# Ledger of designs, part 29: miniprotein binders against Mucin-6 (MUC6)

Target 1, 185 residues: Mucin-6 (MUC6), of Homo sapiens (Human) (q6w4x9r395to579)
Amino acid sequence: GHCSLEGGSFVTTFDARPYRFHGTCTYILLQSPQLPEDGALMAVYDKSGVSHSETSLVAVVYLSRQDKIVISQDEVVTNNGEAKWLPYKTRNITVFRQTSTHLQMATSFGLELVVQLRPIFQAYVTVGPQFRGQTRGLCGNFNGDTTDDFTTSMGIAEGTASLFVDSWRAGNCPAALERETDPCS

## First folded at step 18 (miniprotein)

Design fe2 (from he2 with L16E L63E)
Fold by ESMFold2, fold request of step 19:
Structure fe2 (fold): chain B 185 residues (1-185), chain A 98 residues (1-98)
Amino acid sequence: as target 1 above (185 residues)
Amino acid sequence: DEEEDIRELVEDAKEELEEARELFEEAKRLAEEGNLEEAERELTEALYELWEAIFELRLAAYEAGDERLAEELERLAEELLKLIEEVMRLYVEIEREE
């Protein structure tokens, strides 16, 4: 399964459903029991400063009981707040520079993340077949049916990306009540 | 009208592709003239236009009621991905020269 975050504000789910949203928050991109140690992949969005997109992806975070790996547009990789030289390895995760513009996080548990750092910060999530029907978050349910990919954290299928995205905010983000498509601004 | 909405998405994608091609050609001229910082900015703008076009084609394909139309729209998006690769190759080349 493939999920992508491209062009600043565009998402394509594991079931190939495209959508766009704007927000200044951290969102749950992927949760699954297949990720060890209560792992989750999160996406951080912030104001972009460019005319094409009000907000854009600025970082991806892998969080578990053991690790908090942050890959951000400043091109510094941290784990638990400490900057790391690449290649960086834990027991089950390796982060390395794939090319001058791309970093890769490879794992032993079926998750692969490729981050394009420049010129537009983008993320590409690949999961093995064991994840089918076992995912939650902005990347959708991975159940082969795009009609319920907008399922909220409460298990309710929504017709709009905004309500769906808002339900997957991590932590306290101000509601963007005056903004139609921006759950955090 | 669903068919009208899909047609509008495709027309918008064509406009964005046209703009991206103009930006890419201007970036090539700027790079040839040695104006590398501006060339890089034009390439970045071209990439934003291309991602917008790709999104519109993907959305049109998702909303298409006709399987053949959806496949054709997906093929068009794949062609734009190839253009993104061309733009990225020049971007990386310019970055190395800076």
Scores: ipSAE 0.838, ipTM 0.923, lowest interface PAE 0.5, mean pLDDT 87
Fold by OpenDDE base, look of step 18:
Structure fe2 (fold): chain B 185 residues (1-185), chain A 98 residues (1-98)
Amino acid sequence: as target 1 above (185 residues)
Amino acid sequence: DEEEDIRELVEDAKEELEEARELFEEAKRLAEEGNLEEAERELTEALYELWEAIFELRLAAYEAGDERLAEELERLAEELLKLIEEVMRLYVEIEREE
């Protein structure tokens, strides 16, 4: 399964459903029993530098009982809050520079993350077949059905992205809004 | 209706593609003039426009009831991805010069 966060505020789920939203919060991107130590991947959105009305992905966070890894545009921060030199290695996670603009987080448990740092912060999540039907969060449920990708944290299927996205907030933040197209077109 | 929605998305994508091309050409000129900072800004804006266009095409493809239409829209999105690669190549080249 492949999930992408592109263009600052566009998401394509594991089941290939595209959607966009305005939000300035941390959201659960991927949660699964297949992630060890109650692991979860999170996405941090903030106001973009382009427009005050626009929001953009600014960081990704992997959090488990054993590890906390924050990847932002300028740094990789780990459990102790200190920036680390790459490559960074734990028991089952490795973070390394892939290219001048890309970082990669490789794992031993079927999760891969590629992050474009600049000029637009973007993330690409890949999970193994063992994750099929066992994922939750903004990346959807990876069951081959796009129509139920907007399932909330409470297991309710939503018709729009805003309520779906809001249900996966990791903290107290403003409500998310669906991004509108240019009304002049 | 679905057809009108798809048409609107495609037209929006075309407009953004046009803008992205203009921004990309301006960035090339700026880079040739040695104005690398401004070139990077223009390239970044071009990328945002392209990703918006790609999203709209993907959304249109998702909403399309006709498989052939959906495939065509996805193919167009793939062509825009190639342009993104070109923009990114120039961006990386500029970064190396700085």
Scores: ipSAE 0.856, ipTM 0.931, lowest interface PAE 0.5, mean pLDDT 93
Fold by ESMFold2, fold request of step 19:
Structure fe2 (fold): chain B 185 residues (1-185), chain A 98 residues (1-98)
Amino acid sequence: as target 1 above (185 residues)
Amino acid sequence: DEEEDIRELVEDAKEELEEARELFEEAKRLAEEGNLEEAERELTEALYELWEAIFELRLAAYEAGDERLAEELERLAEELLKLIEEVMRLYVEIEREE
């Protein structure tokens, strides 16, 4: 299964449902019982400063009880707040520079993340078949049915991206009054 | 009208592809002239246009009620991904020279 965050504001789910949103918040990208230590993948969006997208992806975070790995636009990788030299390895996770513009996080539990750092910060999430039907978040539920990919954190299938995205906020984020900068209006 | 919405998405994607091609050609000329900073900006702009076009094609394919049309739209999106690869090759080359 593949989920992508591209072009600043575009998302394609594990079931290939495309959508766009704007928001300034941290969102749950992927939760699954297949991720050890209550692991979750999160995406951080902020105002972009460019005309093509009001907000854009600025960081990806892998959070578990053991690790908080942050890969951000400044190209510094941290774990639990401490900068790490690449390649960086824990027991189950390896982060390394794939090319001059791409970093890769490989894991032993079926999650792979590739981050394009420049010129547009983008993320590519790949999960193994054991995740089928067992994912939640902005990447959808991976059940082969695109009609319910917009399932909220309360388990309700929505027809609009904005209600869906808002339900996956991972924290309290200052609201903007503009339509495209506040998905929880 | 579903078919009119899909046609509008495809027309928007065409416009963005043409803009991206113009930006890419200008970036090549700027790089040849040694104007690397401006070439990099034009390449980044081209990439934004290409991602918008790809999104519109993917959305059109998702909304298509015809399996053959959806496959054609996905094939077109794949062709734009190949153009992104070309743009990125020049971007990396310019960045290395800076």
Scores: ipSAE 0.826, ipTM 0.919, lowest interface PAE 0.5, mean pLDDT 87
Fold by ESMFold2, look of step 18:
Structure fe2 (fold): chain B 185 residues (1-185), chain A 98 residues (1-98)
Amino acid sequence: as target 1 above (185 residues)
Amino acid sequence: DEEEDIRELVEDAKEELEEARELFEEAKRLAEEGNLEEAERELTEALYELWEAIFELRLAAYEAGDERLAEELERLAEELLKLIEEVMRLYVEIEREE
């Protein structure tokens, strides 16, 4: 399954449902029992500096009990707050530069993330077939039915993207701070 | 009414594609003149227009009640992805020259 975050504010779910939203927060992009150690992939959005989109993607975070890997617009990759040189490997995760503009996070548990750093920060999420019907978040539920991709964190199918997206806020909504934060602390 | 909404999305996508093509041609000219920073900005603007157009085509295809129309709209979105690849190739070439 493929889920994409493109053009600043556009999302296409694992079931190919397109939508757009604007928000300044951290959102749960993907949760699944297939991710070890209570893993989740999260997307950080902030106000953009361009007129094409009020808000845009500025970082992607993989969080588990073992790791907090941040890939952000400043092109610095951190794990648990410490900057890492690429290629970076843990037991289950490898992050490497794929091209001058793209980074890739490959994992042993069927998740792959490709991040386009420039000129527009974009993310491409690929999950293996074991994730089918086993996902939640902004990327949808991956069940082959686009009519229920807008299922909220409470399990309620919504008719609008905005209610759906707001339900997936991770509770850390001061995402605006990441645009003003020095990447080196 | 649903058909009019789809037509509006397609019309918007066409306008954005035309703007993107103009930006891309200007970026090529700027790059030939050695104005690399401005060329990169024009390419970035072209990419934003193309992503907007692609989104509108994908949404129109998703909302289409006619299977043939939906398939054609998805095909058009894929053609715009190919144009994005062209724009990105020039962007990367310009970055390497800097």
Scores: ipSAE 0.825, ipTM 0.915, lowest interface PAE 0.5, mean pLDDT 86
Fold by OpenDDE base, fold request of step 19:
Structure fe2 (fold): chain B 185 residues (1-185), chain A 98 residues (1-98)
Amino acid sequence: as target 1 above (185 residues)
Amino acid sequence: DEEEDIRELVEDAKEELEEARELFEEAKRLAEEGNLEEAERELTEALYELWEAIFELRLAAYEAGDERLAEELERLAEELLKLIEEVMRLYVEIEREE
C-alpha cells in the first residue's frame, strides 16, 4: 500500500483516493496493530508561506512507546529532542539520507517512509501486505475500497474530507477546511 | 453533473499545466543567467502548479464513471509526473551549484 502527501496539501490514500484539506494540526496518518509498541505515523501541518495553499505539510512524526522520530525540513529530532546526524539507527528503525532532497525511514516491520525535504515538503508512506485492512488514519484503511476511506476515528464513514481529517487530530487544533484546487491561486 | 465537474477539473489542470510550463521555462532562463535564487523560486511555483494539476486529474479519474476515461486521466497525471521529474532535476542541479 502506498499513501502520499504531496503538493503541501494533497493526500492520496492507500486505496488511491485523492483529497485535499487545510489545517494547522498534527494528524494521525497511520495507525495499525502491525506497528510495534503502539506505533503511529503522524503528519504536522502548519501555515504555508510559500505555497498557494493556506497550510502545508511541515513535518512527519513516528511515535511509539519506544521511539519518537520527528522529520522536518531542516532536522531529524529523536527522543531527547536533539537533532541527530544521519544515519540514525534504533532497534528496528533507520533514518538516512536517500538523496540530496530526500530522507528515508526504513523499518523491520513493514513500514517505509520517504520524505522529500525541499523544495516542497512531501511524504510517501509504504506498508507491506500484512497491513491490508488493518490501517487507520488519513491514509485510509487499505482494504481496496475507496468509498470507506473517510472512516473517522470513531468508525463513522464521512462523505467529505473535513470531518474525516478532524477526527484524526492528535491535539486540540482548529477545524480542517476542505478546499478545491484553484488554478488562479 | 459529474461529467461537467470532470470537464472543469480537466480544464483547470490544463491551465495549471500551462502556467507550470511557463514558470519552468522562465526558471531555465534565470538559471542560465546565473540568477539561481530566483530560478529556484520559479521552479518551486511550477511544482505547486503541477501538483495541483495532478490532483485535479486524479480527482477527475476518481469521479469518472467510465473506466476508460478514468484510465486516460490517470495516464495524463502520470505524464505530468514526468514533468515534475524534469523540474526537480533542474532544481537539484541548481542546488549543487550553490
Scores: ipSAE 0.840, ipTM 0.923, lowest interface PAE 0.5, mean pLDDT 92
Fold by OpenDDE base, fold request of step 19:
Structure fe2 (fold): chain B 185 residues (1-185), chain A 98 residues (1-98)
Amino acid sequence: as target 1 above (185 residues)
Amino acid sequence: DEEEDIRELVEDAKEELEEARELFEEAKRLAEEGNLEEAERELTEALYELWEAIFELRLAAYEAGDERLAEELERLAEELLKLIEEVMRLYVEIEREE
């Protein structure tokens, strides 16, 4: 399964459903029983660009009982503080520079993350087949059905991206907006 | 109504593609002139336009009732991804020169 966060505000779910939103919050991107130690992948969105309503992906966070890894445009922060050098390696996670513009988080448990740092911060999530039907969050449920991808954290199918996204917020944040983006604004 | 919506998405994508191409060409000229910072700005804007276009095409494909139309729209989106790769190649080249 492949989930992508591109263009700052566009998401393509594991089931290949495209949607967009604007919101200033941290959202659950991926939760699954297949992630060890209660692991979760989160996406951080903040205001960006010229428009006050425009938001963009600014960081991704992997959080488990054992690890916290924050990848932003300028730094990688771990449990031990800011990592100025790569690769960073734990028992089952390795973060390393893939290219001049890309970082990769490789794992031993079937999760791969590629992050484009510049000029647009983007994230690409790949999960193994063992995750099928066992994922939840902004990346959807990976069951081959796009019509139920907007399932909320409470298990309710929503018709709009904004309500869906809001259900996966990881903090007290303003409501997400479902608006068209204007890259020139 | 759905057909009209799809048509609008496709037309918007075409406009954004044209804008992106213009920005990309301008960036090339700027880079050749040694104005790397401005070139990077133009490339970044081009990328945003392209991603908007790709999204609109993907959304149109998703909303398309005809599978063949959906496939064609997705194919067009893939072609735009190739242009993104070209834009990114120049971006990386500029970054190496700075």
Scores: ipSAE 0.845, ipTM 0.926, lowest interface PAE 0.5, mean pLDDT 92

Design fe3 (from ge1 with I47L)
Fold by OpenDDE base, fold request of step 19:
Structure fe3 (fold): chain B 185 residues (1-185), chain A 98 residues (1-98)
Amino acid sequence: as target 1 above (185 residues)
Amino acid sequence: DEEEDIRELVEDAKEELEEARELFEEAKRLAEEGNLEEAERELTESLYELWEAIFELRLAAYEAGDERLTEELERLAEELLKLIEEVMRLYVEIEREE
């Protein structure tokens, strides 16, 4: 399964459903029992100063009982809150520079993350087949059915992205706004 | 009307594509002139426009009920992805010069 966060505010789910939202919050991108130690991947959105969109992706966070890895445009921060030199290695996770513009987080448990740092911060999430039907969050449920991708954290199917996205907030933040097209187009 | 919505999305995508192309060409000129900072800005804007266009095409494809139309829209999106690759190549080249 492939989930992408592109153009600052666009998301394509594992089931290939595209949607857009604007929000200033941290959201659960991927949660699954297949992630060890209660692991979860999260996406951090903030106000955009460069894009035509109101908000944009600014960081991704992998959080488990053992590890916290924050990948932002400028740095990789771990449990101690300090920037780390790459490659960074844990028991099951390696973060390294893939290209001049891309970082990769490789894991031993079927999760791969590629992050484009510049000029647009973007993230690409790949999960193995063992994750089929066992994923939750903004990336959807990876069951081959796009119509139920907007399932909330409470298991309710929503018709709009805004309520879906809001249900996956990881903290206290304003409600998300849904935009399907660029208002300037 | 779904058909009308799809048409609008495609037209919007075409508009953004045109804007992106213009920005890309301007960026090339700026880079050739040695104005790398401004070139990077134009490239970034071009990329945003391209991603907007790709999104609209993907959304149109998602809403399309006809398989042939869906495939066509997806193909168009793929072509835009190739343009993104070209834009990014220039971006990386500029970064190497800085």
Scores: ipSAE 0.848, ipTM 0.927, lowest interface PAE 0.5, mean pLDDT 92
Fold by ESMFold2, fold request of step 19:
Structure fe3 (fold): chain B 185 residues (1-185), chain A 98 residues (1-98)
Amino acid sequence: as target 1 above (185 residues)
Amino acid sequence: DEEEDIRELVEDAKEELEEARELFEEAKRLAEEGNLEEAERELTESLYELWEAIFELRLAAYEAGDERLTEELERLAEELLKLIEEVMRLYVEIEREE
């Protein structure tokens, strides 16, 4: 199965359902019992500063009980907050540079992530067939039926991308008022 | 209605494709003239237009109720992906020269 995050704001699910959204948060992209150590793949969106898209993808995070691997626009790969030299290898994950513009995270558990760093930050998620019917998040449920790909974190199928995407928020999304109150420190 | 919405998506995609092609041609001229920074910006803008066009075509294909129309729209989106590959090849070439 393939899920893509392209053009700053566009998503195509494992079942090929396309949608667009704008938001400034971290979202659960993929969660599945096939991912070890309660693993999840997450996408970080922020204001883009580009007229083509209000917000855009700025980082992808793989989070589990063992690892927090961040691949971001600054092209530095971190695990648990510490910068890593590439190729970077754990017991079951390898991150390496594929080309001048692309990084790849390969795993032993059927997840593959390719990140295009430039000129537009994009992500391509590939999962093996063992994930069929066993995924949740922005990439959908991978069951061959696009009518319920917009299933929320509460298990409700929605007809709009906005409600679906908002249900998959994760991480801390500071309120605009909080940013105004504490801008530098 | 639904057919009008699909037609509008396709019209938007065609408009975005035409803009992307113009940006790509301008980027080629700028690169030939040695203006690599501006060429890179035009290539990036061309890519944004192409992704918008592809999204419109994918959405139209998803909403189409006709198998022939769906396959046609998906084929058009694949053609735009090939153009993205062309644009990216020039982008990488320009980046290498910088």
Scores: ipSAE 0.816, ipTM 0.907, lowest interface PAE 0.6, mean pLDDT 86
Fold by ESMFold2, fold request of step 19:
Structure fe3 (fold): chain B 185 residues (1-185), chain A 98 residues (1-98)
Amino acid sequence: as target 1 above (185 residues)
Amino acid sequence: DEEEDIRELVEDAKEELEEARELFEEAKRLAEEGNLEEAERELTESLYELWEAIFELRLAAYEAGDERLTEELERLAEELLKLIEEVMRLYVEIEREE
């Protein structure tokens, strides 16, 4: 399955549902029982410096009980807050430079992440077939049916991206909520 | 109605593609003149327009109720992805020269 974060604010789910959103928070991109040690992939969005998008993707985070790997616009990779030289390897994760503009995080558990660092920060999530029907988050549920890809963290299928995205916020983002002034967020 | 909404998405995508092409051509001229910093900026703007166009084609394909129309819209989006690859090749070349 493939999920992409492109153009600053565009998302395409594992079931190929496209949507756009704006927000300044960390969001759960992918959760699944197939990820070891309570693993989750998260996306960080912040205000954009360009006229084409109010907010844009600025980092991707893989978090588990053992690791917190951050790949961000500054092109520095950290694990648990410590900067790492590439290639960087743990027991089940390898991060390496794929090209001058792209980094790759490969894993032994069926998750692959490719990050385009420049000129637009973009992310490409690939999961193996064992993830089918077992994902949650901004990348959708990977069940082959796009009509319920906007399923919130409470299990409610929504018709709009904004309610769906808001339900997947990781932690409290009062500054982002206060600035948006959107009653549907 | 749904057909009118799809038509508007496609028209928007065409406008963004035209803008992206103009930006790409200007970036090529700037690169030939040796103005690499400005060429890089124009390439980045071109890419934003292309991603906007691709998003609108993908959304139109998702909303299409006709399999032939869906396949055609997806094929058009794939063509724009090839154009993004062209723009990225020049971007990478410019970065190496800087």
Scores: ipSAE 0.829, ipTM 0.917, lowest interface PAE 0.5, mean pLDDT 87
Fold by ESMFold2, look of step 18:
Structure fe3 (fold): chain B 185 residues (1-185), chain A 98 residues (1-98)
Amino acid sequence: as target 1 above (185 residues)
Amino acid sequence: DEEEDIRELVEDAKEELEEARELFEEAKRLAEEGNLEEAERELTESLYELWEAIFELRLAAYEAGDERLTEELERLAEELLKLIEEVMRLYVEIEREE
């Protein structure tokens, strides 16, 4: 399954549902029992400084009981707050530079993350088939049905991206502002 | 009307594609003139327009009630992804020159 964060503010879920939102928070992008040590992938959005998008993706975080790997717009990769030289390897995670503009986090547990650092910070999440029907977060539930990809953290399917996105905030953050896939915005 | 909404998305995507192409051509001229930092800014602007266009095509495909229309819209988005690859290749070339 593939989930993408592109163009600053656009998301496409594992079930290919596109949406756009604006917000200044950290959001749960992907949670699954397939991720070891209570692992979660999180996305950080902040004000963009450009006119095309009020807010934009600025970092991706992999968090578990053992690791907090941050890949950020400033191109610094940290684990638990310590900067790491690339390639960086733990027992089950490897982070390395793919190209001058892209980093990859590869894992032994079926998660792959590719991050485009420049000129627009973008993220591409790939999960193996064992994740099917077992994901939650901004990337949706990966069950082959796009109509319930806006399922909240309480398990309620929403018709709007705003309520869905707000339910996946990590911590106390302002509510997301969103253009509900409106070409005029 | 869903068909009218899809038509609007496609027309907006075409406008954004036109803007993206103009920005890409300007970036090529700037790079030939040695104005590399400005060329990078124009390439970045072109990419934002292309991602907007791709989003509108993907949304149109999601809202389409016809499988053939959905496939056609996805094909158009794929063509724009190929243009993004071209823009990115020039971006990377310019970064190497700096």
Scores: ipSAE 0.817, ipTM 0.911, lowest interface PAE 0.5, mean pLDDT 86
Fold by OpenDDE base, look of step 18:
Structure fe3 (fold): chain B 185 residues (1-185), chain A 98 residues (1-98)
Amino acid sequence: as target 1 above (185 residues)
Amino acid sequence: DEEEDIRELVEDAKEELEEARELFEEAKRLAEEGNLEEAERELTESLYELWEAIFELRLAAYEAGDERLTEELERLAEELLKLIEEVMRLYVEIEREE
């Protein structure tokens, strides 16, 4: 399964459903029993530098009972809030520079993350077949059905992205809105 | 209706593609003139426009009930991805010069 966060505020789920939203919060991107130590992948959105009305992905966070890894445009920060030199290795996770603009987080448990740092911060999540039907969050449920990708944290299927996205907030923050496209911008 | 929505998305994508191309060409000129900072700005803007266009095409493809139309829209999106690669190549080249 492949989930993409592109163009600052566009998401494509594991089931290939595209959607967009405006939000300035941290959201659960991927949660699954297949992630060890209650692991979860999160996405951090903030106000865009291009438009005050728009929001953009600014960081991704992997959090478990054993590890905390924050990948932002400027740095990789781990458990103690310290910036680490790459490659960074733990028991099951390796973070390394893939290209001048891309980082990769490789794991031993079927999760791969590629992050474009610049000029647009983007993330690409890949999970193994063992994750099928066992994922939740903004990347959807990876069951081959796009119509139920907007399932909330409470297990309710929503028709629009806003309520779906809001349900996956990791903190107290403003409500998400569907992004309006300005063709003249 | 669905057909009108798809048409609107495609038209928006075309407009954004045109703008992205203009920005990309301007960036090339700026880079040739040695104005690398401004070139990078224009490239970044071009990329945002391209991703908006790709998103709209993907959304249109998702909404399309006809397989042939879906494939056409996906093909167009792939062409835009190739342009993104070209823009990114120039971006990386500029970064190496800085």
Scores: ipSAE 0.860, ipTM 0.933, lowest interface PAE 0.5, mean pLDDT 93
Fold by OpenDDE base, fold request of step 19:
Structure fe3 (fold): chain B 185 residues (1-185), chain A 98 residues (1-98)
Amino acid sequence: as target 1 above (185 residues)
Amino acid sequence: DEEEDIRELVEDAKEELEEARELFEEAKRLAEEGNLEEAERELTESLYELWEAIFELRLAAYEAGDERLTEELERLAEELLKLIEEVMRLYVEIEREE
């Protein structure tokens, strides 16, 4: 399964459903029992430099009982908030520079993350077949049905992206907005 | 209706594609002139336009229902992805020169 966060505010779920949103918060991208140590992948969105009302992806966070890895445009930060030189290796996770513009987080448990740092911060999440039907978050449920991708954290199917996205907030943040993005604004 | 919505999405995507191409060409000129900073700005704007266009095409494809139309829209999106690759190649080249 492939989930993409592109163009700052566009998401394509594992089931290939496209949607967009604007929100300033940290959201759960991926939770699954297949992730060890209660692991979760999260996305951090903040205000874009172009419009006050528009937001863009600015960081991705992998969080488990054992590790916290924050990948932002300028640094990789670990549990203690210390920036690390690459490659960074834990027990089952390796973060390394793939290209001049891309970082990769490789894991031993079937999760792969590629992050484009510049000029637009983007993330590409790949999960193995063992994750099928066992994912939740902004990336959807990976069950081959796009119509139920907007299932909230409470298991309710929503008709709008904004309500869906809001349900996956990792903190107390303003409500997400669903509107057309204007790259020129 | 859905057909009109799809048509609007496609037309918007085409407009954004044209704008992205213009921005890309301008970036090339700027880069050739040695104005790398401005070139990078134009490339970035071009990329945003392209991704918006791709999104609209993907959304249109999602709503199309008709397999043939869906495939056509997806194909067009793939073409835009190729253009993104070209834009990114120039971006990387400029970045290396800085």
Scores: ipSAE 0.850, ipTM 0.928, lowest interface PAE 0.5, mean pLDDT 92

